# Miniprotein binders against Uncharacterized protein YPL067C, part 32

Target 1, 184 residues: Uncharacterized protein YPL067C, of Saccharomyces cerevisiae (q02754)
Amino acid sequence: GWKWEQIKEIIESGELARLKRSRQMTDKYHEHKKRTAGLDMNQYVLQKLGWSLDEPQLENAAAKAFSSSTLYAVRANDFPYNFEPGVVHLVLWSKVALPVHSPDKAVREAARARMNAFLQAQPLLRPLLSSGHVAWFVNYPELQSVARIFHAHVLLFFPRERYSAEQVKTTVDDILSHGFEPLA
Short names: E, the ipSAE of ESMFold2; O, the ipSAE of OpenDDE; V2, 0.75 times the mean of E and O plus 0.25 times the DockQ between their complexes.

## First folded at step 19 (miniprotein)

Design j7 (from c7 with K36E; at its last look DockQ between E and O 0.95; V2 from the best seeds 0.85)
Fold by ESMFold2, look of step 19:
Structure j7 (fold): chain B 184 residues (1-184), chain A 90 residues (1-90)
Amino acid sequence: as target 1 above (184 residues)
Amino acid sequence: SPEDIRNLKEKVDQLFYRILELREKIFKRGDPETLEKEIEKLEEEVKQLEEEIKRLARKGVDPETIWELKLEILWLAIQIRYLTEELREK
């Protein structure tokens, strides 16, 4: 699978279609879809998160994303992409959509700045942030499996020479159990 | 040793497909008592894989391979916890 530096280069270049599941994981994903035939994947995700789409509209929504723990959730990706060992693939779901691909540069940059500020504020990510081992991307709409719910892929890199498997487990378990802290 | 690694990875793969099966049954509101027992069986199988990894480490399998296998087990454990959460919330 892709090495960490390659992943960062692909994200920076915008060639996001290159970030995908292996053939074997794709087969598992398709098997899942077959077993849940007739399931609306958007509704499936909403059910897993305990969410509804009946949320009040927020003025300046991009500036207010992540402002409350009820507006987002972080979970492991059930069908991770083909990355080198030590890359942990999380999904950050948000009730507030961030227009990170807006054709309007000011809108796009504000949305991306909000995402960066949110992740940079996370105590549980601090060691990884200081090492440049946190990355994120939002797939273009044509690449998304769950198109009606905003989500970002958040990748955490734990290089083998620096982290035991126990240290990876502790950090990941803490993130998944406590979630990320809101950003006022 | 290479055979042992292949066999362990095959077991990991089989458990992943079993997780998909249980996820389907939970979604389709299968019998909770039966599903709880199946989840407990998955948890026990993961513990057995953890012990097998320790045995492989003692037999001299390289540390990088052991580390990678432990991370695969971590991912399985996370998926099993999600099954438990989904069953409990039903």
Scores: ipSAE 0.823, ipTM 0.917, lowest interface PAE 0.6, mean pLDDT 88
Fold by OpenDDE base, look of step 19:
Structure j7 (fold): chain B 184 residues (1-184), chain A 90 residues (1-90)
Amino acid sequence: as target 1 above (184 residues)
Amino acid sequence: SPEDIRNLKEKVDQLFYRILELREKIFKRGDPETLEKEIEKLEEEVKQLEEEIKRLARKGVDPETIWELKLEILWLAIQIRYLTEELREK
């Protein structure tokens, strides 16, 4: 799989199409799609999250995103991309869409700043943040399987030389159980 | 042995496909009691895999491989937890 340094470079370059599932994981993903044939993937995810699309859109996304624990959810990716061992692939779902790929520079930068601020503020990520072992990206619409619900891929890197499997387990379980803290 | 590692990885894959089957059944609102029992079976099998990894470690399998295998099992455990959560929410 992709090494952590390579992942960061790819994210920075914007060549996000290079970040994909392994053949084996792709097969599993296709099997999932087959089993859920006839179901809208958006509806499936909404049901999983307990969300509805009828919620009012909040103005000023850069200010409102992640401002309440009801506005986002952190989940492990059910079908992780082909990364080196130790990379934990999370998905951050948000009721508030952040225009992180807006052609408007100001809008784009504000959106990215909000995402960065949110991640930087997480106590559970502090050790990984200090070592540069947190990264995130949002797929372009053409690469998204669930385009109607905004989501960011959040990657955590646990180097083998620093973390036992048990430590990884503890940290990931903590994140998934408690989620992230909102940013006012 | 390399064969033991291969067998373990194959079991991991098989369990994942079983997870997919259960997800489908849960989504289609199958019998909750039956599904709960099937989830419990998966949990038990994951525990068996954990014990197998410990055995492999004692047999001298390299620590890196053991580390990777443990992380794969962690991922399975997370997926099974999600099944439980999804079943309870429906």
Scores: ipSAE 0.813, ipTM 0.916, lowest interface PAE 0.5, mean pLDDT 92
ESMFold2 (binder alone), look of step 19: mean pLDDT 85; pTM 0.814

Design j8 (from c7 with F27L; at its last look DockQ between E and O 0.92; V2 from the best seeds 0.85)
Fold by ESMFold2, look of step 19:
Order: C-alpha cells, then structure tokens, then sequence
Structure j8 (fold): chain B 184 residues (1-184), chain A 90 residues (1-90)
C-alpha cells in the first residue's frame, strides 16, 4: 500500500487515479455492488446519512460550508483504499458542495481554504496536523461512484512508533461518535 | 505461528463478507429482530478475534503484526456499529 509521503505526493500532483483499493478490497466492493444491484447509490448514501436532497442547497460554499453540524457528516470509508497500516480513511460528506476543482482560480482557492480552515480548527486533529499527518482530496467526477453528493476523502496517519492501537481507536471513535466541530 | 495469523485473517475476511450480506438485508427491509440477533453474533465474533490477538501477542508474535491486526479489528467494529445504526433507523 502507498506510504504516507507517497500519498501526499500523489495528492499534490493531482494524479488521484493512483489512489485506489487493493485487489482484495476491490473484490469486496464488487460483492457489495452485486448485492445492491438495482439500488440508487445516491439514495443509499442519503439513507445512511439520514439526509434529504429536497432541502435547499447553499451556493456560497466558501462562507457557509461546515458552518452548522447539520450540513456535514464524517464517516469511515466502507471500502478503504490501499494505504499503509496506520492510515485511517474517512469520508467527509457535505450538503454544501465545495468547488475545489473549479477552473476559476479564486473560486478554487477559496474552496480549498475553507476545507483547510475547517480541518485545522479540529481539536481532535491537532497532534496529527502539527506532524503533517492529515491530508484530504476530492476525486475528479469521473472517479466518483456517488457523484451527486459532495464528499472529500480525509486521511489521518497514525505512525506505529507514536500511537498504540488503543490510542488510534480512541481518536477515531471520538471523531465518528461526536463528529467534527462546525466552523463559523 | 504463521498458520494462526493466516486463520485469523481468513476470519476477518469472512466477517467482512457477512457484513455485506447483512447490509443488503437491512436495505431490503429484512426482519429487524432477526437482523439484530445476527448483528449481535458479529459483535461476539469480533470479541473472539480480540481474544485471539491477545493469545498471539502472548505467544510472541511481533508487535507490528499485532498492531496491524488490532487496526483491522477496529475497522470491523466500526462497520458493525454502522449496521446497528442503519437497522435502528428503520
């Protein structure tokens, strides 16, 4: 699986297609697709999140994304990508879409700044942030299996020499149970 | 032993596929009481895997391998918690 520094290089270069599931996890993903044949994957995700797309969508993404806990949710990725052990693969779902790939540089930079500000403000991430062990990316549309609901991959690296498995469990459980704090 | 580690990893894989099966049944509105009991069985099997990891550690399996196995179990436990959450909402 990719080492943490390689992951950061791939994200920086934009070669996101290189970040993918192992063959073993791909088999599990294929089994999932077989068992859910005939289901709308967007509706499946909405059901898991308890969301309705009938709610009005917000357009001022850089100012409003993550401003209320009802606008986003963090979950573990059901089918994690092939990363070295200690990389925890989360998905941050948002009702407000952040145009992080906009061809408009100002729009793109504002969206990325909002994402960075949100993650930087999280108390549960501070030790990892200070060590450069938090990364995120949004797949290009052609790489997404759930295209109508904005989501970012959030990767947390817990080096074995610094974290017991119990410390990883405690941090991850706290994140998944309480969620991230909203950013004003 | 290498055989013990392989057997544990096979059980982890089997539990993952079992989770996929239960997720399908929940999505297709299977009987909630039956599904709750199946989820409880998965939780017990994860506890058994945790005890096996402790046995491997006492037998001298290297700490890096033990750490990685514990993280695999953490992931299973998270997925089982999601099954419970999804069943409760329906």
Amino acid sequence: as target 1 above (184 residues)
Amino acid sequence: SPEDIRNLKEKVDQLFYRILELREKILKRGDPETLKKEIEKLEEEVKQLEEEIKRLARKGVDPETIWELKLEILWLAIQIRYLTEELREK
Scores: ipSAE 0.833, ipTM 0.925, lowest interface PAE 0.6, mean pLDDT 89
Fold by OpenDDE base, look of step 19:
Structure j8 (fold): chain B 184 residues (1-184), chain A 90 residues (1-90)
Amino acid sequence: as target 1 above (184 residues)
Amino acid sequence: SPEDIRNLKEKVDQLFYRILELREKILKRGDPETLKKEIEKLEEEVKQLEEEIKRLARKGVDPETIWELKLEILWLAIQIRYLTEELREK
């Protein structure tokens, strides 16, 4: 799988299409799609999150995104990409879409700033943030499997030389149980 | 042995496919009691895999491999927790 440094470089370059599932995981993903053929993938995700599409869109995305715990959810990716061991692949779902790929520079930068601020503010990520072991990206629409619900891929890297498997487990369990703290 | 490691990884894959099957059954509103029992079975099998990893560690399998295997099991455990949550919401 992709090494952490390579992942960061790819994210920075914007060549996000290079970040893919392994063949085996792709097969598993396809199997999942077959089994859920009666539902759109968007509907499936909404059901898992307990969300409704009828919720009003909030204006000023850069200010409102992540402002309340009701506006986002953190989950492990059910079908993680092909990363080296120790990379934990999370998905941050948000009711408020952040235009992180907007052609308008100001809009794009504001959106990215909000994402960065949100992640930087998380106590559970503090040790990883200090070590540069947190990264995130949003797939382009053409690469998204669930295009109707905004989501960011949040990657956490736990180097083997620093973290036992048990320590990884504890940290991940804490994140998934408590979620992230909102940013007012 | 290398064969033991391969077998363990294969079991991990098999369990994941079983998780997918359970997701489908939950989605289709199968019998909750039956599904609960099936989830419990998966939990027990994951526990068995954990014990197998411990055995491999005692046999001298390299720590890196053990570390990786433990992380794979962690991922399975997370997925099984999600099944439990989904079942409760139905």
Scores: ipSAE 0.819, ipTM 0.918, lowest interface PAE 0.5, mean pLDDT 92
ESMFold2 (binder alone), look of step 19: mean pLDDT 85; pTM 0.819

## First folded at step 20 (miniprotein)

Design r1 (from j3 with V12I K36E V46I; at its last look DockQ between E and O 0.93; V2 from the best seeds 0.85)
Fold by ESMFold2, look of step 20:
Order: C-alpha cells, then structure tokens, then sequence
Structure r1 (fold): chain B 184 residues (1-184), chain A 90 residues (1-90)
C-alpha cells in the first residue's frame, strides 16, 4: 500500500485517483453494494448518521463549517484505501460543504484554511499534528460514491516505531467515541 | 510460521464478510435480540483472534507482523462496535 510520504505527495499533487482500495477491499465494497442494491447511497449514509438535510440559508456557510457538533461526524472508513499499516482512515462528514476545489482561488484557500484550522484545533490530534502525521483530502466529485454529502478523508499515521498497537487503539477509540471538538 | 499467519488472515477475511452480512440484516431491521446474539459471536471471535496473535508472538513471529495483525483486529473490532451502535439506534 502507499507509504505515508507517498500519500502526502499524492495529495499535494492532486492525483487523488491514485488513492484507492486494494483489489481485495474493492471486492468487499462491491459485495456491500450488492447487499444494498436498490438503495440511494446518499439516503443510506444519512440514515447511518441520523441526519436530515435541512438547507442552511447562511450566505457564508463555509466559514461556519464545524461550528457546532451537530454539523459534522467522524467515522472510521468502512472500506479503507490501500495504505501502509499504521495509516488510520477516517471520514469526516459535514452538513456544510467546503468548496476546497473551487476554481476561485480565494474561495478555495479559505475553505482549505477552515479545514486546516479545524483539524489543528483538535486536542486528540496534537501528537500526530506535531509530527506531520495528519493529512486530509476531498475526492473530486467524479471519484465520490456519496456525492450529495460533503465528506473529507482524514488520514492519521501511527509509525510502528513510536506507537504500540495498544496506543493506536486507545487514541483511535478516543477519537471515535468523543468526536472532534467544534471550531468557533 | 507463514502457514499460521496465512490461516489467521483467512479468518480475518471471513470475519469481515460476516460483518457485511450482519450489517445488511441490521439495516433490514431483523429481530434485535437475535442480531444482538450474532454480534456477541463476532465479539467472541475477535477475542479468539487476539489470543491466537498472542500465541504467534510467543512462537517467535516477528514484532512487525504481530503489530500489523493487531491493527487489522482493531479495525474489525471498530466495525463490530458500529454494528452494535446501528442495532441499538431506533
């Protein structure tokens, strides 16, 4: 699977199609899709998150992303991509879309800055942030399985040399049980 | 041995497919009490896999392989916890 530094290079270059499931995990993903055939994947995800899509009327909605814990959710990816061991693949779901791929440079940079500020403010991520072991990306629309609900892939790297398996478990369990803190 | 590691990875793979099967049953709102017992069987199987990993470590399987196997089990345990959460939500 991709090594951590390769993952960062791929994200920086924008070649996001290279970040994908292994053949074996792809088979599992297809089995899941077969078992859920006839379902709207957007509705399936909304049900799993317990969300109802009420349209926000805020003109500057991206600047308010993550401002309340009711606006987002952090989950482990059910079908992780093919990354080296120690890369934990999370998905950050948001009711507020962040236009991180906007053709307008100012809009794009502001959206990316909001995401970075949110992640940088997380106490549970501090050791990983200080080591450069947190990365994120939002797939281009043509690469997304659930296109109507904004989500970012958040990758956490736990190098074997620095983390026992129990330390990884403790940190990941804390993140998944407490979630991320809102950003004002 | 390589054979022991291969057999463990096959058990992990089969457990993943059982998780998918049970996720479907929960989504289709099968009987909660029956599904709760099925989840408990998955949890027991996780504990058995954890004990098998400990036995491999005592047999001298390298620490990197043991660490990787433990992370695979962690991922499965997270998926099983999601099954419990999904079942207990109305």
Amino acid sequence: as target 1 above (184 residues)
Amino acid sequence: SPEDIRELKEKIDRLFYRILELREKIFKRGDPETLEKEIEKLEEEIKELEEEIKRLARKGVDPETIWELKLEILWLAIQIRYLTEELREK
Scores: ipSAE 0.827, ipTM 0.919, lowest interface PAE 0.6, mean pLDDT 88
Fold by OpenDDE base, look of step 20:
Structure r1 (fold): chain B 184 residues (1-184), chain A 90 residues (1-90)
Amino acid sequence: as target 1 above (184 residues)
Amino acid sequence: SPEDIRELKEKIDRLFYRILELREKIFKRGDPETLEKEIEKLEEEIKELEEEIKRLARKGVDPETIWELKLEILWLAIQIRYLTEELREK
């Protein structure tokens, strides 16, 4: 799988299409789709999140995103991309869409700043943040399987030399159990 | 042995597909009691896999491989936890 440094480079370059599932994981994903045939993947995600698409969109995304714990959810990716061991692939779902790929530079930068601020504010990520082992990206619409619900891929890297599997487990369990703290 | 590791990985894969099956059943609102029992079986199987990893470690499998296998099982455990949560929410 992709090494952490490579992942960061790809994210920075914007060549997000290079970040893919392995063949094996792709097969599993396809199997999932077959099993959920007739079901909209958006509906599936909404169901697992307990969300509704009928919820009003908030104005001023850069200010409102992640402002309340009701506006986002952190989950492990059910079908993680092909990353090196130690990279934990999370998905940050948000009721407020952040225009992180807006052609308007100001809009884009504000959106990205909000995402960065949100992640940087997370106590559970502090050790990883300090070591540069947190990254995130949002797939382009054409690459999204669930396009109707905004989501960011949040990647955490636990180097083997620093973290036992048990430590990874503890940290990930804490994140998934407690979620992230909102940013006012 | 390499064969033991391969077998373990195959078990992990099979378990993953069983998780997918359960997800489908949960989504289709199958019988909660039956599904709960099936989830419990998966949990037990994960424990067995954990023990197998311990055995492999005792047999001298390299620590890096053991580390990777543990992480793979961690991911399965997370998925099973999600099944439990999803079942309870319905």
Scores: ipSAE 0.816, ipTM 0.918, lowest interface PAE 0.5, mean pLDDT 92
ESMFold2 (binder alone), look of step 20: mean pLDDT 86; pTM 0.819

Design r2 (from j3 with V12I F27L K36E; at its last fold request DockQ between E and O 0.93; V2 from the best seeds 0.87)
Fold by OpenDDE base, fold request of step 21:
Structure r2 (fold): chain B 184 residues (1-184), chain A 90 residues (1-90)
Amino acid sequence: as target 1 above (184 residues)
Amino acid sequence: SPEDIRELKEKIDRLFYRILELREKILKRGDPETLEKEIEKLEEEVKELEEEIKRLARKGVDPETIWELKLEILWLAIQIRYLTEELREK
């Protein structure tokens, strides 16, 4: 799988299509799709999240996104991409869509700034942030399986040299159980 | 042995597919009591895998491999918890 440094480089370059599932995981993903054939994937995700939203909110996105715990959710990616061991693949779902790929530079920068600020503010991520072991990206629409619900891929890197599997488990469990803190 | 590790990985894969099957059953509103029992069975099997990893560690399997296997099991455990959550929502 992709090494952490490579992942960061790819994200920076914007060549997000390079970040893929392994063949084996792809097979599992396809099996899931077959089993859920006929179901609206957006509705499926909403059900998992316990959300009942009609449409994502776009107005003042940079200010509203993550401003309340009701506006986002952190989940483990059911079908993680092919990363080196120790990279934890999370998905940050948001009721407020952030235009992080907007052609408008100001809009794009504001959206990215909001995402960065949100992640940087998370107590549970502090050790990883200090070591540069947090990264995120948003797939382009053509790469998204669930286009109607904004989501960012949040990657956490736990180097084997620094973290036991038990420590990883504890941290991940804490994140998934408590979620992230909202940013007013 | 390398064969033991391979077998363990195969078991992990099989469990993953069973998780997918249960997800489908939950979505199709299968019998909750039956599904709960099936989830419990998966949980037990994960525990067995954890014990197997411990045995492998004691046998001198490379610590890096053990570390990776533990993380894979962690992911399975998370998925199983999600099944429980999904079942409770219906």
Scores: ipSAE 0.857, ipTM 0.934, lowest interface PAE 0.5, mean pLDDT 92
Fold by ESMFold2, fold request of step 21:
Structure r2 (fold): chain B 184 residues (1-184), chain A 90 residues (1-90)
Amino acid sequence: as target 1 above (184 residues)
Amino acid sequence: SPEDIRELKEKIDRLFYRILELREKILKRGDPETLEKEIEKLEEEVKELEEEIKRLARKGVDPETIWELKLEILWLAIQIRYLTEELREK
């Protein structure tokens, strides 16, 4: 699987199609899709998050995304991509879509700045942020399994030489149980 | 030994597929009492895998392999927790 520095290089280059599941995990994903046949993938995700299809979209996404804990959810990716051990693959779902790929540079940069500010403000991520061990990306639409609900992939790297498995578990469990703090 | 590690990874893999099966049943509104018992069985199997990892560590399996196996178990445990949440959220 990709090493952490390769992952960061791929994200920086925009070659996001290179970030994908292993063959074994792809088989599991296909099994999941077979078992959930008959569900729209968007409806499936909304059901898992406890969200409704009639949620209002907020204006000024760069100022309002993540402003309340009811607007987003962080979860483990059920079918992680093929990354080296110690890369924890989370998904940040948001009711407010951030146009991080907008062709308008000012819009794109404001959206990316909001995402960065949100993650940088998280107490649970501080040690990883200071070490350069947090990365995120939003797949291009043609790469997305769930295109109608905004989500970002958030990757956390726990190098084996710095983290016991217990420390990884404690941090990840804390993130998933408490969620991220809203950005004021 | 390599065979012991391979066997444990196969058990982890099979448990993952059982999680997918159970998730399907929860989404299709299967009987909650039956599903709760099935989740409890998955939790028991995770405990058994944890004990197998401890046994491998005592037999001298290298620390990097043990660390990686523990992270795989962490992911299984997270998925099982999601099953409980999904069952309780109806």
Scores: ipSAE 0.850, ipTM 0.929, lowest interface PAE 0.5, mean pLDDT 89
ESMFold2, look of step 20: ipSAE 0.843; ipTM 0.927
ESMFold2 (binder alone), look of step 20: mean pLDDT 86; pTM 0.820
OpenDDE base, look of step 20: ipSAE 0.819; ipTM 0.918
ESMFold2, fold request of step 21: ipSAE 0.848, 0.848; ipTM 0.930, 0.930
ESMFold2 (binder alone), fold request of step 21: mean pLDDT 86, 85, 86; pTM 0.820, 0.816, 0.823
OpenDDE base, fold request of step 21: ipSAE 0.856, 0.856; ipTM 0.934, 0.934

Design r3 (at its last look DockQ between E and O 0.94; V2 from the best seeds 0.85)
Fold by OpenDDE base, look of step 20:
Structure r3 (fold): chain B 184 residues (1-184), chain A 91 residues (1-91)
Amino acid sequence: as target 1 above (184 residues)
Amino acid sequence: SPEDIRELKEKVDRLFYRILELREKIFKRGDPETLEKEIEKLEEEVKELEEEIKRLARKGVDPETIWELKLEILWLAIQIRYLTEELREYE
């Protein structure tokens, strides 16, 4: 799988298409799609999140995104991409879409700043943040399997030399159980 | 042995597909009692895998491999937890 440093470089370059599932995981993903054939993937995701598409979109995305715990959810990716062991692949779902790929520089930068601020504010991520072991990206629309619900891929890297498997488990369980704290 | 590791990974894969099956059943509102029992069975099987990893460690499998295997099992455990959560949502 992709090494952490490579992942960061790819994210920075914007060549996000390079970040993909392994063949094996792709097969599993396809099996999932087959089993859910006839079902809308957006509906499936909404159901597992307990969300509704009828919820109004908030204006001022850069200011409103993540402002309340009701506006986002953190989950482990059910079908993680092909990363080296120790990289934990999370998905941050948000009711408020952040235009992180907007052609408008100001809009894009504001959106990215909001995402960064949100992640940097998370106590559970502090040890990883300080070591540069947190990264995130949003797939381009053409690469998204669930296009109707905004989501960011949040990657956490737990180097083997620093973290036992048990420590990883504890941290991940804590994140998934408590979620992230909102950013006012 | 390499064979033992491969067998373990195959078990992990099988469990993953069983998780997918259960996800489908949950989504389709299958019988909660039956589904709960199936989830419990998966949980037990994950525990068995954990014990198997411990046995491998005692047999001298390198710590890095053990570390990786534990992380794979962690992922299964997370997925099973999600099944439990999803099942509770409609009970």
Scores: ipSAE 0.798, ipTM 0.910, lowest interface PAE 0.5, mean pLDDT 92
Fold by ESMFold2, look of step 20:
Structure r3 (fold): chain B 184 residues (1-184), chain A 91 residues (1-91)
Amino acid sequence: as target 1 above (184 residues)
Amino acid sequence: SPEDIRELKEKVDRLFYRILELREKIFKRGDPETLEKEIEKLEEEVKELEEEIKRLARKGVDPETIWELKLEILWLAIQIRYLTEELREYE
């Protein structure tokens, strides 16, 4: 699978289609789709998150995204992409969509700045942030399986030489149980 | 041994597919008592895999391979925890 530095290069270049599931995980994803055939994928995800369909107002997303713990959720990706061992693949779901691919440069940069500020403020990410081991991306709409609910892929890299498996488990469990802290 | 590692990875794959089956049943609002018992069985099987990894380490399997297998088990454990959380969200 892709090495951490390759992942960062792919995100920087914008060639996001290169970040995808392995053959084995793709088979599992297809089995999931068979079992959920005939279901609205957006409603399936809303039910899993415990969210309703009354979406919040999207006005000034760069100021409102992540401002309350009720507006987002962090979860493990059920069907992770093909990355080297030690890359933990999380999904940050948000009721407020951040237009990180807007053709308007000012809108795009403000959205990306909000995402960066949110992740940089997380105490649970500090050691990884200091080592350059946190990355994120939002797939282009044509690459998304769940197109109506904003979500970002958040990748955490735990190099084997720095982390025991138990340290990875402890950190990931803490993130998933506590969630991320809101950004005012 | 290579055969032991292959067999363990096959068990991991089978557990993943059982997780997909239970996830479907939970989404379709299956009987919570029955589903709770099935989740407990998955948890027991994960514990058995953890013990198998310890046996592989004692047999001298490379530490990098052991580390990677433990991370695969971590992912299964996370998915099983989600089954429990989603079952609780019935209410």
Scores: ipSAE 0.832, ipTM 0.920, lowest interface PAE 0.6, mean pLDDT 89
ESMFold2 (binder alone), look of step 20: mean pLDDT 86; pTM 0.822

Design r4 (at its last look DockQ between E and O 0.88; V2 from the best seeds 0.83)
Fold by OpenDDE base, look of step 20:
Structure r4 (fold): chain B 184 residues (1-184), chain A 91 residues (1-91)
Amino acid sequence: as target 1 above (184 residues)
Amino acid sequence: SPEDIRELKEKIDRLFYRILELREKILKRGDPETLEKEIEKLEEEIKELEEEIKRLARKGVDPETIWELKLEILWLAIQIRYLTEELREYE
C-alpha cells in the first residue's frame, strides 16, 4: 500500500485519483453494493448515520461546519484504501458541506482552514498532530461514491516503531466511541 | 510459517464477507435475535483469530507481521461493532 509520505505528497499534489482501494478491497466493496442493491450508497450511508437529506443546509459553511456535534460524524471507512499498515482510514461525514475545492481561492482557503482548525483542535489527535501523522482529503465529485453527503477522508498514521497494535486499538476505539469535539 | 499466515489471512477475508452478509440481513430487517446470535458468533471467531495470532507469535513469526495481523483484526472488530450498532437501531 501507499506509504505515509507518499500519501501526503499525493494529497498535496491533488492527484487524489491515485488514492484508491486495492483490488481485493474493491471486490469486497462491489459485493457490498450488490447486497445493498435496493438502496443507493447515499441512502445506505444516511441510514447508518441516522441523517436525513431533508435537513436544511446551514449558510456560511466555513463558520458553521463542525460547530455542533450534531453536524458531523466520524466513522471508520468500511472499505479502506490501499495504505500501508498503521494508516487508519476514517471518514468524517458532515451535514455542512465545505467547498474545499472551490475555484474561488478565498472560499477554498476558508473551507480548508476550517477543516484544519477542526482537526487541530481534537485532543485525541494531539499526539499524531505533533508528529505530522494526520492528513485529510476530500475526493472530487467524480471520484465520490457517496456524492450527496459531504465527507472528508481523515487519515491517521501510527508508525510501528511508536505504537503497538494495542495502543492503536485504544486510540481508535476512543475516537470512534467519543467522536471529535465540535469547534465553535 | 508462511502457510499459517496465509491461512489466517484467508480466514480474515471470509470473516469480512460474513460481515457483509450480516449487513444485508440487518438492512433487510431480519430476525433480530437470530442476527444477534450471528454477531456473537463473529465476535467469538475474532477471539479465536486473536488467539491464533498469539500462537503465531509464539512460533516465531516476525513482530512486524504480528503487528499487521493485529491491526487487521482490529478493523474486523470495528466492523462487527458497527453491525451491533446498526442492529440496535432497528430494534
Scores: ipSAE 0.787, ipTM 0.904, lowest interface PAE 0.6, mean pLDDT 92
Fold by ESMFold2, look of step 20:
Structure r4 (fold): chain B 184 residues (1-184), chain A 91 residues (1-91)
Amino acid sequence: as target 1 above (184 residues)
Amino acid sequence: SPEDIRELKEKIDRLFYRILELREKILKRGDPETLEKEIEKLEEEIKELEEEIKRLARKGVDPETIWELKLEILWLAIQIRYLTEELREYE
């Protein structure tokens, strides 16, 4: 699978279609699609998150996203992409959409700055941030199955030489059970 | 041995497909008491896999392989916890 430095390079270049599931995980994803045939993917995700359909979009997304713990949720990716061992693949769901691909440079930069500020403020990510081992991307619309709900892929890298499996488990369990802290 | 590692990975793979099956049953509003028992069985299988990994480590399987297998089990355990959460959201 892709090595951490390659992943960062692909994200920076914008060639996001190169970040994909292995063949084996793709088979599992297809089985999931067969079993959930007839369900709207947006509705499925809203049900899993316990979120209300038709919630209002907040104005000034770059100032409001992640401002309350009720506006977002972090979960493990059900069907992780093909990355080297030690890359933990999370999904950050948000009720407030961040226009990180906006053609307007000021809008795009503000949205990306908000995402970076949010992740940089997380105490549970502190050791990984200091080592440059946190990355994120938002897939282009044509690569998404869930178009109505903003979500970012958040990748955490735990090099084997620095982290025991128990240390990875403890950190990931803490993130998933307590969530990320809101950003004022 | 390589055969022991392969067999363990096959068990992990089969467990994943059982998770997909239970997720479908939860989506279709299956009997919650029955589904809770099936989830408990998956949790017990995770514990058995953890013990198998310990046995492989004692037999001298390299630490990198053991580390990777433990991370695969972590992912499965997370998915099983999600089944429990989804079942609780029935009402």
Scores: ipSAE 0.836, ipTM 0.922, lowest interface PAE 0.6, mean pLDDT 89
ESMFold2 (binder alone), look of step 20: mean pLDDT 86; pTM 0.827

